# Designs tried in a protein design chat: miniprotein binders against Mucin-6 (MUC6). Part 1

Every score and structure here is a prediction.

Target 1, 185 residues: Mucin-6 (MUC6), of Homo sapiens (Human) (q6w4x9r395to579)
Amino acid sequence: GHCSLEGGSFVTTFDARPYRFHGTCTYILLQSPQLPEDGALMAVYDKSGVSHSETSLVAVVYLSRQDKIVISQDEVVTNNGEAKWLPYKTRNITVFRQTSTHLQMATSFGLELVVQLRPIFQAYVTVGPQFRGQTRGLCGNFNGDTTDDFTTSMGIAEGTASLFVDSWRAGNCPAALERETDPCS
Below, numbering starts at 1 at the first letter of every chain, in headers, positions and changes, except where a header shows other numbers.
F, E and O stand for the ipSAE by ESMFold2-Fast, ESMFold2 and OpenDDE, each averaged over both directions (binder to target, target to binder). V2 = 0.75 x the mean of E and O + 0.25 x the DockQ between their complexes.
[cut] marks letters that were taken out.
Atom coordinates printed by the task and the answers are left out, and those that the model quotes come from them; centres of patches stay.

## First folded at step 17 (miniprotein; from pF with E6K E13R)

Design s1
Amino acid sequence: DEKTLKELIRKARELLNEAKRLAKEGDPEKLEEAEELLEQALEIAWELLWEGDPELFREAFQLLYEVMRLLWLIERLQRE
ESMFold2 (binder alone), alone request of step 17: mean pLDDT 78; pTM 0.740

